# Ledger of designs, part 13: VHH binders against UPF0598 protein C8orf82 homolog

Target 1, 218 residues: UPF0598 protein C8orf82 homolog, of Mus musculus (Mouse) (q8ve95)
Amino acid sequence: MWPPSGAVRNLALVLARSQRARTCSGVERVSYTQGQSPEPRTREYFYYVDHQGQLFLDDSKMKNFITCFKDLQFLVTFFSRLRPNHSGRYEASFPFLSLCGRERNFLRCEDRPVVFTHLLASDSESPRLSYCGGGEALAIPFEPARLLPLAANGRLYHPAPERAGGVGLVRSALAFELSACFEYGPSSPTVPSHVHWQGRRIALTMDLAPLLPAAPPP
Short names: E, the ipSAE of ESMFold2; O, the ipSAE of OpenDDE; V2, 0.75 times the mean of E and O plus 0.25 times the DockQ between their complexes.

## First folded at step 7 (VHH)

Design w2 (from w1 with F98W; framework vhh_lunsekimig_d3; at its last look DockQ between E and O 0.08; V2 from the best seeds 0.00; counts 0 for: pae E 10.0 > 2, placed apart)
Fold by ESMFold2, look of step 7:
Structure w2 (fold): chain B 218 residues (1-218), chain A 120 residues (1-120)
Amino acid sequence: as target 1 above (218 residues)
Amino acid sequence: EVQLVESGGGVVQPGGSLRLSCAASGFTFSSYALYWYRQAAGIERELIAAIRSGGSTRYVDSVKGRFTISRDNSENTMYLQMNSLRAEDTGLYYCATWDYSSGYWEYDYWGQGTLVTVSS
């Protein structure tokens, strides 16, 4: 379930790196100032979420695990209030918006605004996936039948709250571990047909596929 | 307390080799999968190699055949042997692991990173 990395040619490596980096940097022509106040008592902030589920200010020069936001209450508030951006402001560049009182917190993302990072311990019948550092407060039921491995980009997806786009990305390390549970049919070596979970053999529904656009090659 | 400490970063010419180490403490090393991540300047961190407790390995295509992840359970150390280095391999390299205490992937731990610079 590794991200696809196209041909070994230097161009393929450049395209994979450029496309992934430039999906974020391709909107750098958008101008804003962190904390800007276009209306009285209203503040606007601009955020970015990477493919690991780490949240940053959009204009941070260095985005890594040290610089990402980690405060649980902030993350829970941010993502629990996330919705599609219909504010009339920055909709093309920042498709999502978290409304926290008078703060408009615009969000753009490398892939999906919801990135599942952990599979939480629970009763044997109801494991939960948590996303974006929110622990149990940002968690949903794990639905193994609805896992979607996408051959075009080698990434793994799972249902997410409708308000946050309906589909979330499974972080690459978690996707790697879950891939051990997949079963491939003899005619489909690149796309699994079933997942084995808790002693059950479960057919993959693939019902999330229409919700995702085609991904660029790596 | 779980700790992961990377070392072995440095400056190297294109085509050169470098061996990174990740020294681990505070957990039963042999029971955990281990991961190497890379972050180039100004872009997001990406998983590049993984090794399970049972020894199976995975690599992204951009490093496959050039990088080798390995572990030494007697030294509680994971390694990344990097050969045929290219300018695009420049970045901060992190090791990471999961907390498998209940058989679920609930938590993860990170090192602070070691810098690799590949320059002419």
Scores: ipSAE 0.006, ipTM 0.431, lowest interface PAE 10.0, mean pLDDT 80
Fold by OpenDDE, look of step 7:
Structure w2 (fold): chain B 218 residues (1-218), chain A 120 residues (1-120)
Amino acid sequence: as target 1 above (218 residues)
Amino acid sequence: EVQLVESGGGVVQPGGSLRLSCAASGFTFSSYALYWYRQAAGIERELIAAIRSGGSTRYVDSVKGRFTISRDNSENTMYLQMNSLRAEDTGLYYCATWDYSSGYWEYDYWGQGTLVTVSS
């Protein structure tokens, strides 16, 4: 009586490919023309978002508050449809893509494609972070515990929609404002351990840390 | 239209004090955070103090303990009390706010600045 061959349950280690949050490493200058048509009835445009959350045409000579896109509907449409660029085109230079009808809107960023600019309803029980000039239309719940201060670059990050990379930059002014709520311990004077929010002492989870590159973006 | 007007700058000796004012108009003053920036010659503008709508304050280390940011919502005015001034505090001081009153885009507004010179 031959002993039954023990079915080696191949534990398929689903290697959860840690989707490293795609950093905007727009290092390689690629050649493009705004409005180009690689295929019939398709137009490609190329955009840049700065560390303040302002959206520009990538080839704009001047990038400031005057030249940035200000149309709320456009911004809302643009960023609500933002996703990682897996189009096979310009993926390295423009890691994000927003599709609008027949238009392919490629996006690179200085740091993150989502840049939080305002804390909305800060005194309410449900504060929200608005990003990229979209006001209330582009806003997510504020999670103070999940704020991630990076000592390496002095920047502050917060969770962002997964479709947009999962991590957003808090613009410097807002970050500076929020930093007033940070608690620094004697053991770590440079990295806060807690945040004081609405009368509560909340430990920072640092859960976003693995999603960020160890080295500051160039 | 959002307007920010800084005043109170001048020449002061090291160890002296100045009080800067920022008169604000064209927006709901009490609802917005306000900031003081400064720019020394040849140096990039730097954020040095912030006050939230709720009154919480933040300072950079270089001015901490010496500068005090405050606001009077009834007067739509922000202040920066500067004590124990140092030569390195010399620069153009700007007040700023982030505004979204247009409904189209949110951006920072700046005043023209007020010059602070700390010299012996």
Scores: ipSAE 0.028, ipTM 0.445, lowest interface PAE 5.1, mean pLDDT 86
ESMFold2 (binder alone), look of step 7: mean pLDDT 79; pTM 0.787

Design w3 (from w1 with Y107T; framework vhh_lunsekimig_d3; at its last look DockQ between E and O 0.64; V2 from the best seeds 0.75)
Fold by OpenDDE, look of step 7:
Structure w3 (fold): chain B 218 residues (1-218), chain A 120 residues (1-120)
Amino acid sequence: as target 1 above (218 residues)
Amino acid sequence: EVQLVESGGGVVQPGGSLRLSCAASGFTFSSYALYWYRQAAGIERELIAAIRSGGSTRYVDSVKGRFTISRDNSENTMYLQMNSLRAEDTGLYYCATFDYSSGYWETDYWGQGTLVTVSS
């Protein structure tokens, strides 16, 4: 009577590769030409998103409200297709990529590729955060409990689409408005513990904190 | 049409003072938050001071204690008193207000800017 061979259940530790939210690290200036064609019928363009959520050509000399892209259809198309850059090209310098037909649109950002710019339907039961000037088409549900104020850099973050890194920056002006709703305790005057939203006192979850680098980029 | 017109920029020596003004029209001035941005050469535009409709203010650390944002709702004018100016304060200063409800850039309103140069 041969003893039953104990099936060693190889617990495949699915190493959940902590997808470290790719930060737009200050990468070395790479050489490129706007509209370059590394392959037949392919064109590459290079873009930059600033901390206001404005989209620019990366090589634009002036980056301001006048020179940013404002075409809604373009912005919606661009950001709806945004994903991490795994193309093997410019991954370090342009960590995000938006594909549009034969065009490869490489994107780098100052902080996050998703920058929340507007708060839609703020008086409704279902407010939405719009990002990068895309209106309703580029908007997600607003989750006040998940707002993350970072004392280290004074910036405010909110959950963003996973395809776009999972964390978005709230532009400074909007962050300032939202900060009016923050409750600070006597024990921590610099970090809010709660947010008051629509008459409710809501505890901040700080669940995004592990996704953000502890130290501001040098 | 919403209009924001900055004035008061100029050349000043380090340690000097300037007062910027932003004359606003085309919207209910008293109901909106207002912002001062600045943009130095080669640097991104940055929010430096903000004032809510209710009068609460915020400053970035670099200008805290030196700059004072204020508003006169009767005159539809926002001000930025700048004291103890430094070379790093050199830049184009913009007045701004935003309607956050639309989701579009068209409801972001900016002035043309006023140039502040701090030089010895």
Scores: ipSAE 0.883, ipTM 0.954, lowest interface PAE 0.5, mean pLDDT 92
Fold by ESMFold2, look of step 9:
Structure w3 (fold): chain B 218 residues (1-218), chain A 120 residues (1-120)
Amino acid sequence: as target 1 above (218 residues)
Amino acid sequence: EVQLVESGGGVVQPGGSLRLSCAASGFTFSSYALYWYRQAAGIERELIAAIRSGGSTRYVDSVKGRFTISRDNSENTMYLQMNSLRAEDTGLYYCATFDYSSGYWETDYWGQGTLVTVSS
C-alpha cells in the first residue's frame, strides 16, 4: 500500500516534466500564401479584423486607419457572407470564413468578427447599430437592455448575427459614449445594473454573459 | 474639410512629461467627442483617452492617473498631458473624432500622428 503510492507520486512528477517540455516544443505558427490555390479555380485569402472593426489582409505590414479596407461594396459582401469556418482548412487559426464565389476568405479576429462602430438613427424609436463600416447594409436593431460590459477586459458587447458568432464588440470610442448612460448600484461599482435610454430606465439582462469569458483569476 | 493636426511629440526620459496638442478645423468642435489613440511598434492602435463635448473623460487603465485629456473649445484644441512616462508609452499618438450617425469609415477623422519616444 504505502510504497506503491510513493512511487506513483514520483513518476507523476517525471511525466509532468516531460509533458511540459513537449508542449513548449510543439507550438506552431500557421503558414499560408495570399491567393493560394489548393484546388483548381479556387483562391484563398486571409484577413484580420481589429478591435476597432477595421479589416486588413492578415499579413499586412501596416495596419492602421489609412490601410484598412474601406470600399463599401466589398465590406458589405465580405461581412454579409461571413460564416463559422467549417471548411476543414485553417479552422483553428481562422474561425470565420467569407465565401465569395470561388474565393475562400478566411478571417481571424482580435476579439469578435462583428465590431459595432456607429449608432444610426439614435433619436428615433428604432435605432440601429452598424458594424465594420457597412452603414445601413451592415446594421441590426440596437437593444440597450442587452448591452454587456465585461469587467475582465473593460469592453462592451452587444448581440450580433448568430452566423457571425452571436456576440459583437462595441468599439472603444462608441462604448465610451454609451457608458455615459449606465447606472451602477452600490453593490456593483464595476458592473452597471441599468441603462438609461430615451427617458427609460432599463434593467440590463446580462444574457450574453455565458458567451463571454468570466472575470480573470487573481 | 475636416483637419486634425497633432503636435508636441518628442524624446523624453522615463518619468518625464510631455503635452500633446490636437488643433482642429472644419467642424463644430464643441459638439464632438475627441479621442487620443496610441500605436506602438508591433501593437495595434489603442484608444487611451477620450473627452466628451460636455467635458467628461475616460482613460484606459494603463494611463489612468498619469495622463490628463482636456479641451479648449475657444481655440478648437484638445490636449493630452502625459506625466510619469514609461518606456511602454513610446509610440505614435493620433487624435480623432467620429460622426457616429453616418455608419461609414469616411466620417471617422484622424490626425497624422505625433511621435513620442521614452528612452534613456
Scores: ipSAE 0.719, ipTM 0.881, lowest interface PAE 1.0, mean pLDDT 85
ESMFold2, look of step 7: ipSAE 0.652; ipTM 0.857
ESMFold2 (binder alone), look of step 7: mean pLDDT 81; pTM 0.802
ESMFold2 (binder alone), look of step 9: mean pLDDT 81; pTM 0.801
OpenDDE, look of step 9: ipSAE 0.858; ipTM 0.943

Design w4 (from w1 with D99T S101T; framework vhh_lunsekimig_d3; at its last look DockQ between E and O 0.20; V2 from the best seeds 0.00; counts 0 for: pae E 10.1 > 2, placed apart)
Fold by ESMFold2, look of step 7:
Structure w4 (fold): chain B 218 residues (1-218), chain A 120 residues (1-120)
Amino acid sequence: as target 1 above (218 residues)
Amino acid sequence: EVQLVESGGGVVQPGGSLRLSCAASGFTFSSYALYWYRQAAGIERELIAAIRSGGSTRYVDSVKGRFTISRDNSENTMYLQMNSLRAEDTGLYYCATFTYTSGYWEYDYWGQGTLVTVSS
């Protein structure tokens, strides 16, 4: 006459996980108006960045390479002023904020707000990664030892400025090219252990994993 | 100037085939990797296939075994042979290349796209 307690606990756990996912989806339905002015002389705008590093107005009906923002000066200003959103406004839906004078530019992301698109030539042979269409003005040193291949989503990550979340996504075309440089260990043939770069064999540190909540710990 | 021109799109029934072409000019074609992207309605553009200058290929899981990317360096043309087409393959198909200075990726070039519609 004793029902198994383990079966009841497992069913409740499954239901709780499903309810958590539904709660997160419900928060994504916050309402806004582009150009709204909640305070005198303050304007608010809402943006989205995709996994290719293309920036759009969040409410744009079509998001493709034709409709993305391309102006270099605008992109450099936007991303160079990007911060975690601690404004008290829209923090759940828009984790990042670009503060441009009295303009609050909220940003949400398909993956990360920094998406590395190009590996730039350098006079010194010290390559740099540029992100989000900013060319040389939005670029950081390439650190091959700190590349993080994430098995859960098949994507590649690299350090990014701390103010923009500390980790950035390497867009798929660049990740494809870089993956040719990976070496895999004999006991884990699907997860690389080293990268070969400019004649050097470099062990992957995996130190970015804690910054990606779905990633296993280092 | 660099140009990429896609062709071969059209309307096809499920299970059918199409062959897309990307005619390239204005750069040393044989030196660069080439890419096919697609953009379905309401979805962000995604890389689906790539071919390196040396001829090695990569595909996303959704097209493996159905699509074949190839290149003809004498014609400066890349191809995508699309077999066993499904409704989910409907979208604009773009070819792309990313040219390099001193072996580093510097410029993105895109075609204008060719529309593929798979309908019952």
Scores: ipSAE 0.006, ipTM 0.404, lowest interface PAE 10.1, mean pLDDT 80
Fold by OpenDDE, look of step 7:
Structure w4 (fold): chain B 218 residues (1-218), chain A 120 residues (1-120)
Amino acid sequence: as target 1 above (218 residues)
Amino acid sequence: EVQLVESGGGVVQPGGSLRLSCAASGFTFSSYALYWYRQAAGIERELIAAIRSGGSTRYVDSVKGRFTISRDNSENTMYLQMNSLRAEDTGLYYCATFTYTSGYWEYDYWGQGTLVTVSS
């Protein structure tokens, strides 16, 4: 009676590679030309998103509300296709990439590539956060409990599409609006513990905190 | 057309005071929040104060206790009272509003700015 060979269940420790949210800290000035063609029939363009969610050509001398891209269709197309840059080109300087046909649109950002700009349907049961000027076409459900106020930089964050880094910046103007709903306790006057939304007191989950760097890059 | 026109900027000594005005037109003034931004030389534009349609106000820490944002809905004008001015308050001050209509991106509206210089 041969004793049954104990099948050593190899617990494959799925090392959950903590996908550290790629920070836009592309400090290194890289050389490029707008519209360059590294390969036949391919064109490369380089873009920048500011903390207001405005999209610019990276080499634009003036980056303001006049010079930003405003075409809704373009913005929707651009940001709907946004992914982390794993192209082997400019990955450090432009951590995100939007592909459009034969065009490679490299993107760097001031903070996050997704910048929430507007709260849509705020009075409804299903409010949405719109981002990067895309209106209703670039919007996700608003999750007040998942708002993350970061004391280190005074900014507010919200979950964003995973393909776009998973965390989005709430632009300052909107953050100011939302901050009115924050509850501060006596024990922590600088970090809210709850948000009051639609008559409900909701605890902040702070679940995005591990995805954000604790300290500003030196 | 939405228009924002800032005024009241000038040169002032440290510790002095200025009052900025923002005259607004082309939208229902009373229905929208308004904002003051400033931009120092070589620095990105920063939000410094906000006032909601209902009159609630917010300030960044650097101006808190020194600056007061207010609005007069009857005159379609927003104000920024600046007291105890410091050299670091030097910059171009912008009035802004953000309007959105469902389905339409109305973009951010900005004035041309008014220059505040705090110098001894």
Scores: ipSAE 0.018, ipTM 0.370, lowest interface PAE 6.3, mean pLDDT 86
ESMFold2 (binder alone), look of step 7: mean pLDDT 81; pTM 0.801

Design x1 (from v2 with Y33D; framework vhh_7zox_3; at its last look DockQ between E and O 0.41; V2 from the best seeds 0.00; counts 0 for: pae E 4.5 > 2, unsure alone 64.8 < 65)
Fold by OpenDDE, look of step 7:
Structure x1 (fold): chain B 218 residues (1-218), chain A 120 residues (1-120)
Amino acid sequence: as target 1 above (218 residues)
Amino acid sequence: DVQLVESGGGLVQPGGSLRLSCVASGFTFSSYDMGWVRQAPGKGLEWVSDIYSGGSTGYADSVKGRFAISRDNAKNTLYLQMNRLKPEDTAVYYCAKSYWGYSTYPRDYAGQGTQVTVSS
């Protein structure tokens, strides 16, 4: 009677590496030169996106509405190719990378690389959030239930493309507009619990909360 | 309790300048983004400007190039320098700390706002 060989099911604990959404952490000032060529026929450029969704050269002395990139085709190309930086270069300082041919475009951000700027077709059955000045070309479906008001910093977030970190910042002007739809409960007067959208009362899911850095302890 | 106290408003001629101040208390001022909203007579609230905890700034198109937002974290104070003022800038200006709270601030927060009147 041979004892049954207990198949030790190696529960491969798939350590779901909680892909903590790479926060644009404190930019240790790294040394770089715009247009540098670390390899033959490769050029590296360094960019910054602010909380309004404006794109700049990182070393721009003035970062304002005059100096930001405004070319729609460029913005669309840039942000449509945006991904986490796993290049082995500048990963800590520039957590995102956009590849364009032989160009490596490193990106850091104020908060998130995706910044939602406009609500498109708000009166339609399928409203969309546009981001980073890309108009209709850079837009995703609006999901009002998934809006995340974060009490820790007072910012508003929405789901973003996974390739771009999965969470986007809603710029202040748009957050202000959307705030008119928020409902506050008596138990939490400072954080909305529901959103009123197209005649419907919708509970906020708060499902993005785990993807955002925990508020620094008070 | 969160308190925001606005000041610096007044009567000014078109083309003039004002500097608004907002003194904050009851929370860690340096950790929060701060902003200004305004309400003109007979109109709804309008977002004007914000400044992140990291110092980056944003402006409504109507005030770009004329207004400058700044903060002094040591004094828990938010500022709005307003230059080249126009009659359309006439409003009660309010300070706010949360983006989603801008629309409800005048009702829910202690700040009374500060009146800016631009008139010849």
Scores: ipSAE 0.366, ipTM 0.718, lowest interface PAE 1.9, mean pLDDT 87
Fold by ESMFold2, look of step 7:
Structure x1 (fold): chain B 218 residues (1-218), chain A 120 residues (1-120)
Amino acid sequence: as target 1 above (218 residues)
Amino acid sequence: DVQLVESGGGLVQPGGSLRLSCVASGFTFSSYDMGWVRQAPGKGLEWVSDIYSGGSTGYADSVKGRFAISRDNAKNTLYLQMNRLKPEDTAVYYCAKSYWGYSTYPRDYAGQGTQVTVSS
């Protein structure tokens, strides 16, 4: 029975296939190799999260629903350990870091590292928003008064855990569904002023707006 | 004034293809994320696909692998290539400028939509 082969070798093969990426002229890119070891017993990996809340290796040539990570345990571990990148390494290009054992997992984002995908228990007094494919294990209380529709880009945001940036993106499909609950005021015909939720008319606070001062790049 | 004009719908058999177009005016098209929504007979509106101003795309599970969204910023036009069409794709299709504005649709979705019918 010894030594075994299998899952450990398969993981190493997958990492070897993605170990290196070339920096192209004229495009801002950071140079790294997937699985690099800048220090003994430390390995570094590089990830990207899109506006759908799907997680990818940063150097994946195709980023779509087929190629994203789907394993619930991995996603929960990754996002539950997410923090701002203060490691001294890759901070300009990868603002977030997930520390999983002796692995440094750098993350950069299309918009926000937290992307809310589902509204859980919407019929209850305590509905929750789940993010990044984590179901109940990656969920926070839904706060309808703090939904932020941002006119500059047409996106919808909601409070998120402070360790993950404090504000998260509402996935397009979910934002569309929630928009049925919005009411517009006379002074702002293109941005809602209120949300109707469970029979109550609730004024939007807009208190997240200072956290989102810039429109997404083209 | 924002105007969105959808076209390209029609009657097709199952397994067929259609390409929808949406010509936009009255705003800076290249700076906005755009999307497609649909309404099947007797049902509510359903999000289908989006494309960010930077070009990244998203799809509802029911259309992944069959539909492809694209944009031509020089022509202010949004496209939806629809392949391997199924009877459940039958709907009126609307292009959308905003993910939170369909309750104010006449202001953001100026067009009447385009009918897609998949039937033998």
Scores: ipSAE 0.264, ipTM 0.677, lowest interface PAE 4.5, mean pLDDT 81
ESMFold2 (binder alone), look of step 7: mean pLDDT 81; pTM 0.830

Design x2 (from v7 with S56R; framework vhh_7zox_3; at its last look DockQ between E and O 0.08; V2 from the best seeds 0.00; counts 0 for: pae E 18.9 > 2, placed apart)
Fold by ESMFold2, look of step 7:
Structure x2 (fold): chain B 218 residues (1-218), chain A 120 residues (1-120)
Amino acid sequence: as target 1 above (218 residues)
Amino acid sequence: DVQLVESGGGLVQPGGSLRLSCVASGFTFSSYDMGWVRQAPGKGLEWVSDIYSGGRTGYADSVKGRFAISRDNAKNTLYLQMNRLKPEDTAVYYCAKSYYGWSTYPRDYAGQGTQVTVSS
């Protein structure tokens, strides 16, 4: 599982043409070797999380649902130990770090390191959002009032643990379902004012907006 | 041989403080990351805190702002200052040395542990 098998890497090469078109030069310019040891007792690994919450080795040639890490124990350990990268190493390219003993597991992201994939217990009074494939083990309370649609990129955001940047992305399929609950004012066609949840009309707080890029002009 | 000796545990009232110590031998202490884990009665091991050889620290959410990890490389000693203790902090506390290699958890070696009991 750490690292993935050779068969998985062969499948990654099949999509090299498509991945080349998707990836900008910034990702390709960072120099490292998976498993490198800058000191004899330290190992360093490099990871990437996409907009669907799928975790990959950063240098994987193919990044899709077939090639992502899926082992629950690994994902829970990885994301539960995630914190800002203040190690003095690779901070500009890899803003987050997951610490496992002598292993520094650097993480960079398409959008946010936390990507919410499922709404759990949606019919209860205490629904939860799970992220990054962790199920109930990586879940937080759902806060509908704090959903933030961002017109600049068409994406939806929700509070996430502070150690992981405080804001997480809602993956597109889940965002589509939740966006049906939004109410727009006549003067704000791109930003909703309220969310309707479990029979309640709830004003959106917008308190996540300072943590995100500025909205484009309408 | 690697040896870790924890001390400083005891009985304390809720809201109190304790300082744990871990004296290390058998390896170059200043070159290794160190950490604390704990085990409450009938529960599994829980990561508490770690400190890198370079000095950076990390904490579990349940103890952040209340516990402070530190090290004295001249004395080969790891510390855990525990403030505003709660009954849920009751556990055996172990210090741990990290190994080289592919490990998910900060555990390579642990001593016998030191008991911390928070009760009125």
Scores: ipSAE 0.000, ipTM 0.098, lowest interface PAE 18.9, mean pLDDT 78
Fold by OpenDDE, look of step 7:
Order: sequence, then structure tokens, then C-alpha cells
Structure x2 (fold): chain B 218 residues (1-218), chain A 120 residues (1-120)
Amino acid sequence: as target 1 above (218 residues)
Amino acid sequence: DVQLVESGGGLVQPGGSLRLSCVASGFTFSSYDMGWVRQAPGKGLEWVSDIYSGGRTGYADSVKGRFAISRDNAKNTLYLQMNRLKPEDTAVYYCAKSYYGWSTYPRDYAGQGTQVTVSS
């Protein structure tokens, strides 16, 4: 009576590679030329988005309201197609890529590629956050419970499309407006625990916290 | 000041041909990628064709094999030869300077455009 060979269940530890939200931090200055063509009928362009949600050519000498891209159709097309850069080109320096036909649009950001600029329909039952100057065309549902105030940098974050990193920055002006709705408890005077929205007291979930880089050690 | 002046539009029957011209001024024409965009009635701007400063060309799928873009740097002039025209080619055509891509349309163009109407 030969004893049954115990099937060693190889628990394949699926190492869930924690897709660390690619932070825009790769400041390695790479050499490029705007409009370069690495292959026939392909053009590469390089962009930068600032903390206000303004889009620039990366090599623009002046980056201000006058020099930023303002064309709505362009912005909508650009940001609607935004994804992490896995092209094998400029991945460290430009962590995001928007493919527009024959153009490869590489993007780096100051903080996040999605920057929320306006709260739309704030008085409605379904308010939306608009981002990167795209108006209603670039907007997602506003989720007040999921607002994440980050004490480390004093910035406010909100969920963003997964393709664009899953977390967006709320620009300072809008963050300031929203901060008026925050409730601070005696136990944590620097981090709000609740938000008051449309007459409701809502607990902040802080669910985005793991997706943000831990504050650099002091 | 950058100026782009389009010409050559008109009324043509389906299957006909037109040649558009764009005269550029106010910048070093030979140093820039140039292109054509169009706007059909009730539609947004769409890219039609472009030509690199180095002479490479691109075309929208809708016009590929029918349209030919060219440039004369000595004359600061951009051309679009349009053959086998279709009613769906009816639009205002604009000459444009490119610096950020053509898959949508350029941010800035200085021309008033030229009307192309394809009708029986």
C-alpha cells in the first residue's frame, strides 16, 4: 500500500507587482528635438503639464497662461488618449504618452498628469471635476469622500482615470475652495477627517494614500 | 506678423480637380513644417495633409492617393493638389504652420481659408 504522493500545491505567489503610480519625478534631462521622426510618418513631441493643469511644449522658454495650449479639441484629444509610457522611449523622463494618429506625444508633469481645475455643476446632484482645461469633455464624477489631503506637501488629490495614473492633483485655487468644507478633529488638527458636502457630513476614505509616494523622509 | 493666404478654392464637380495655394509671410517658411486642415459645414477642423521642412509628406486616410501636398520654398508657397474630388471634400481649407502635430489640427493658423465645394 504505497502512500499517496502529496501533491505539493506550488502556491505560485503571484507577486502582484504593485504598480507604483509612476511619479513624474524623473527629471533626467534627455536630448530630443520637437517634431523628430524616429521612423517614417511618425513624429514625436514633448510636453509638460504644470500644477495648474496648463499644457506646454516641454522646451518652451516661457511657461505661462499665454504660452499654454488652450485649444479645447486638442486638449481633449491629448488627455483622453493619455496613458503610461511603455513605448521603450523616454520612459524615465516622460512617464506618460498620448498617441494622436501619427504623433507620439510624450508627457512629463510637475506632480500628476491629471490636474483638476474646475468643479462643474456644483449645485447639482452629480457634480463633476474638470481637468487640464478640457471643460466638460474632460471631466469625471466628483467624489468628495475620496478627496485626499496630503499633509506632506499641502496638496489635495482626487481619483483620476486609471489610464492616467489613477490619481489627479487638485489645483491650488480649487483645493482652497474645497478646503472650506473640511472638518478637522481635535485628534488631527492638520488632516481633515470629514468633508461637508451638500448638507452631508462625509468621512474621508483616504483610499488614495497608498498610491501616493510616501513623503520623503524628513 | 505671420500671414498665411490661401487661394485656389472653388466649385467643382465630383471627380474634378483643384489646386490650392498658400502664400506664407512673416516667418522663415523653409524652416517649418506646413500643412492643410479643413472644416466641413457643421463639423470640426480635421487634418488633411502635411509636409515636413525636409520634404516628407503625410496624408489623412480620407484623402490618401487623391491629394498631393508640395511646397516651393523659394516662393514661400504651400500647395495642395486635389484630384478625384468627392462631395465629402467640401470644406473650407486652411493653410497652417505646424509645431505640435497634425493628427487633430494646429493651434494657430493665420489664413482666412479657401472654400472648396464639390457638387454635381
Scores: ipSAE 0.021, ipTM 0.359, lowest interface PAE 5.7, mean pLDDT 86
ESMFold2 (binder alone), look of step 7: mean pLDDT 81; pTM 0.841

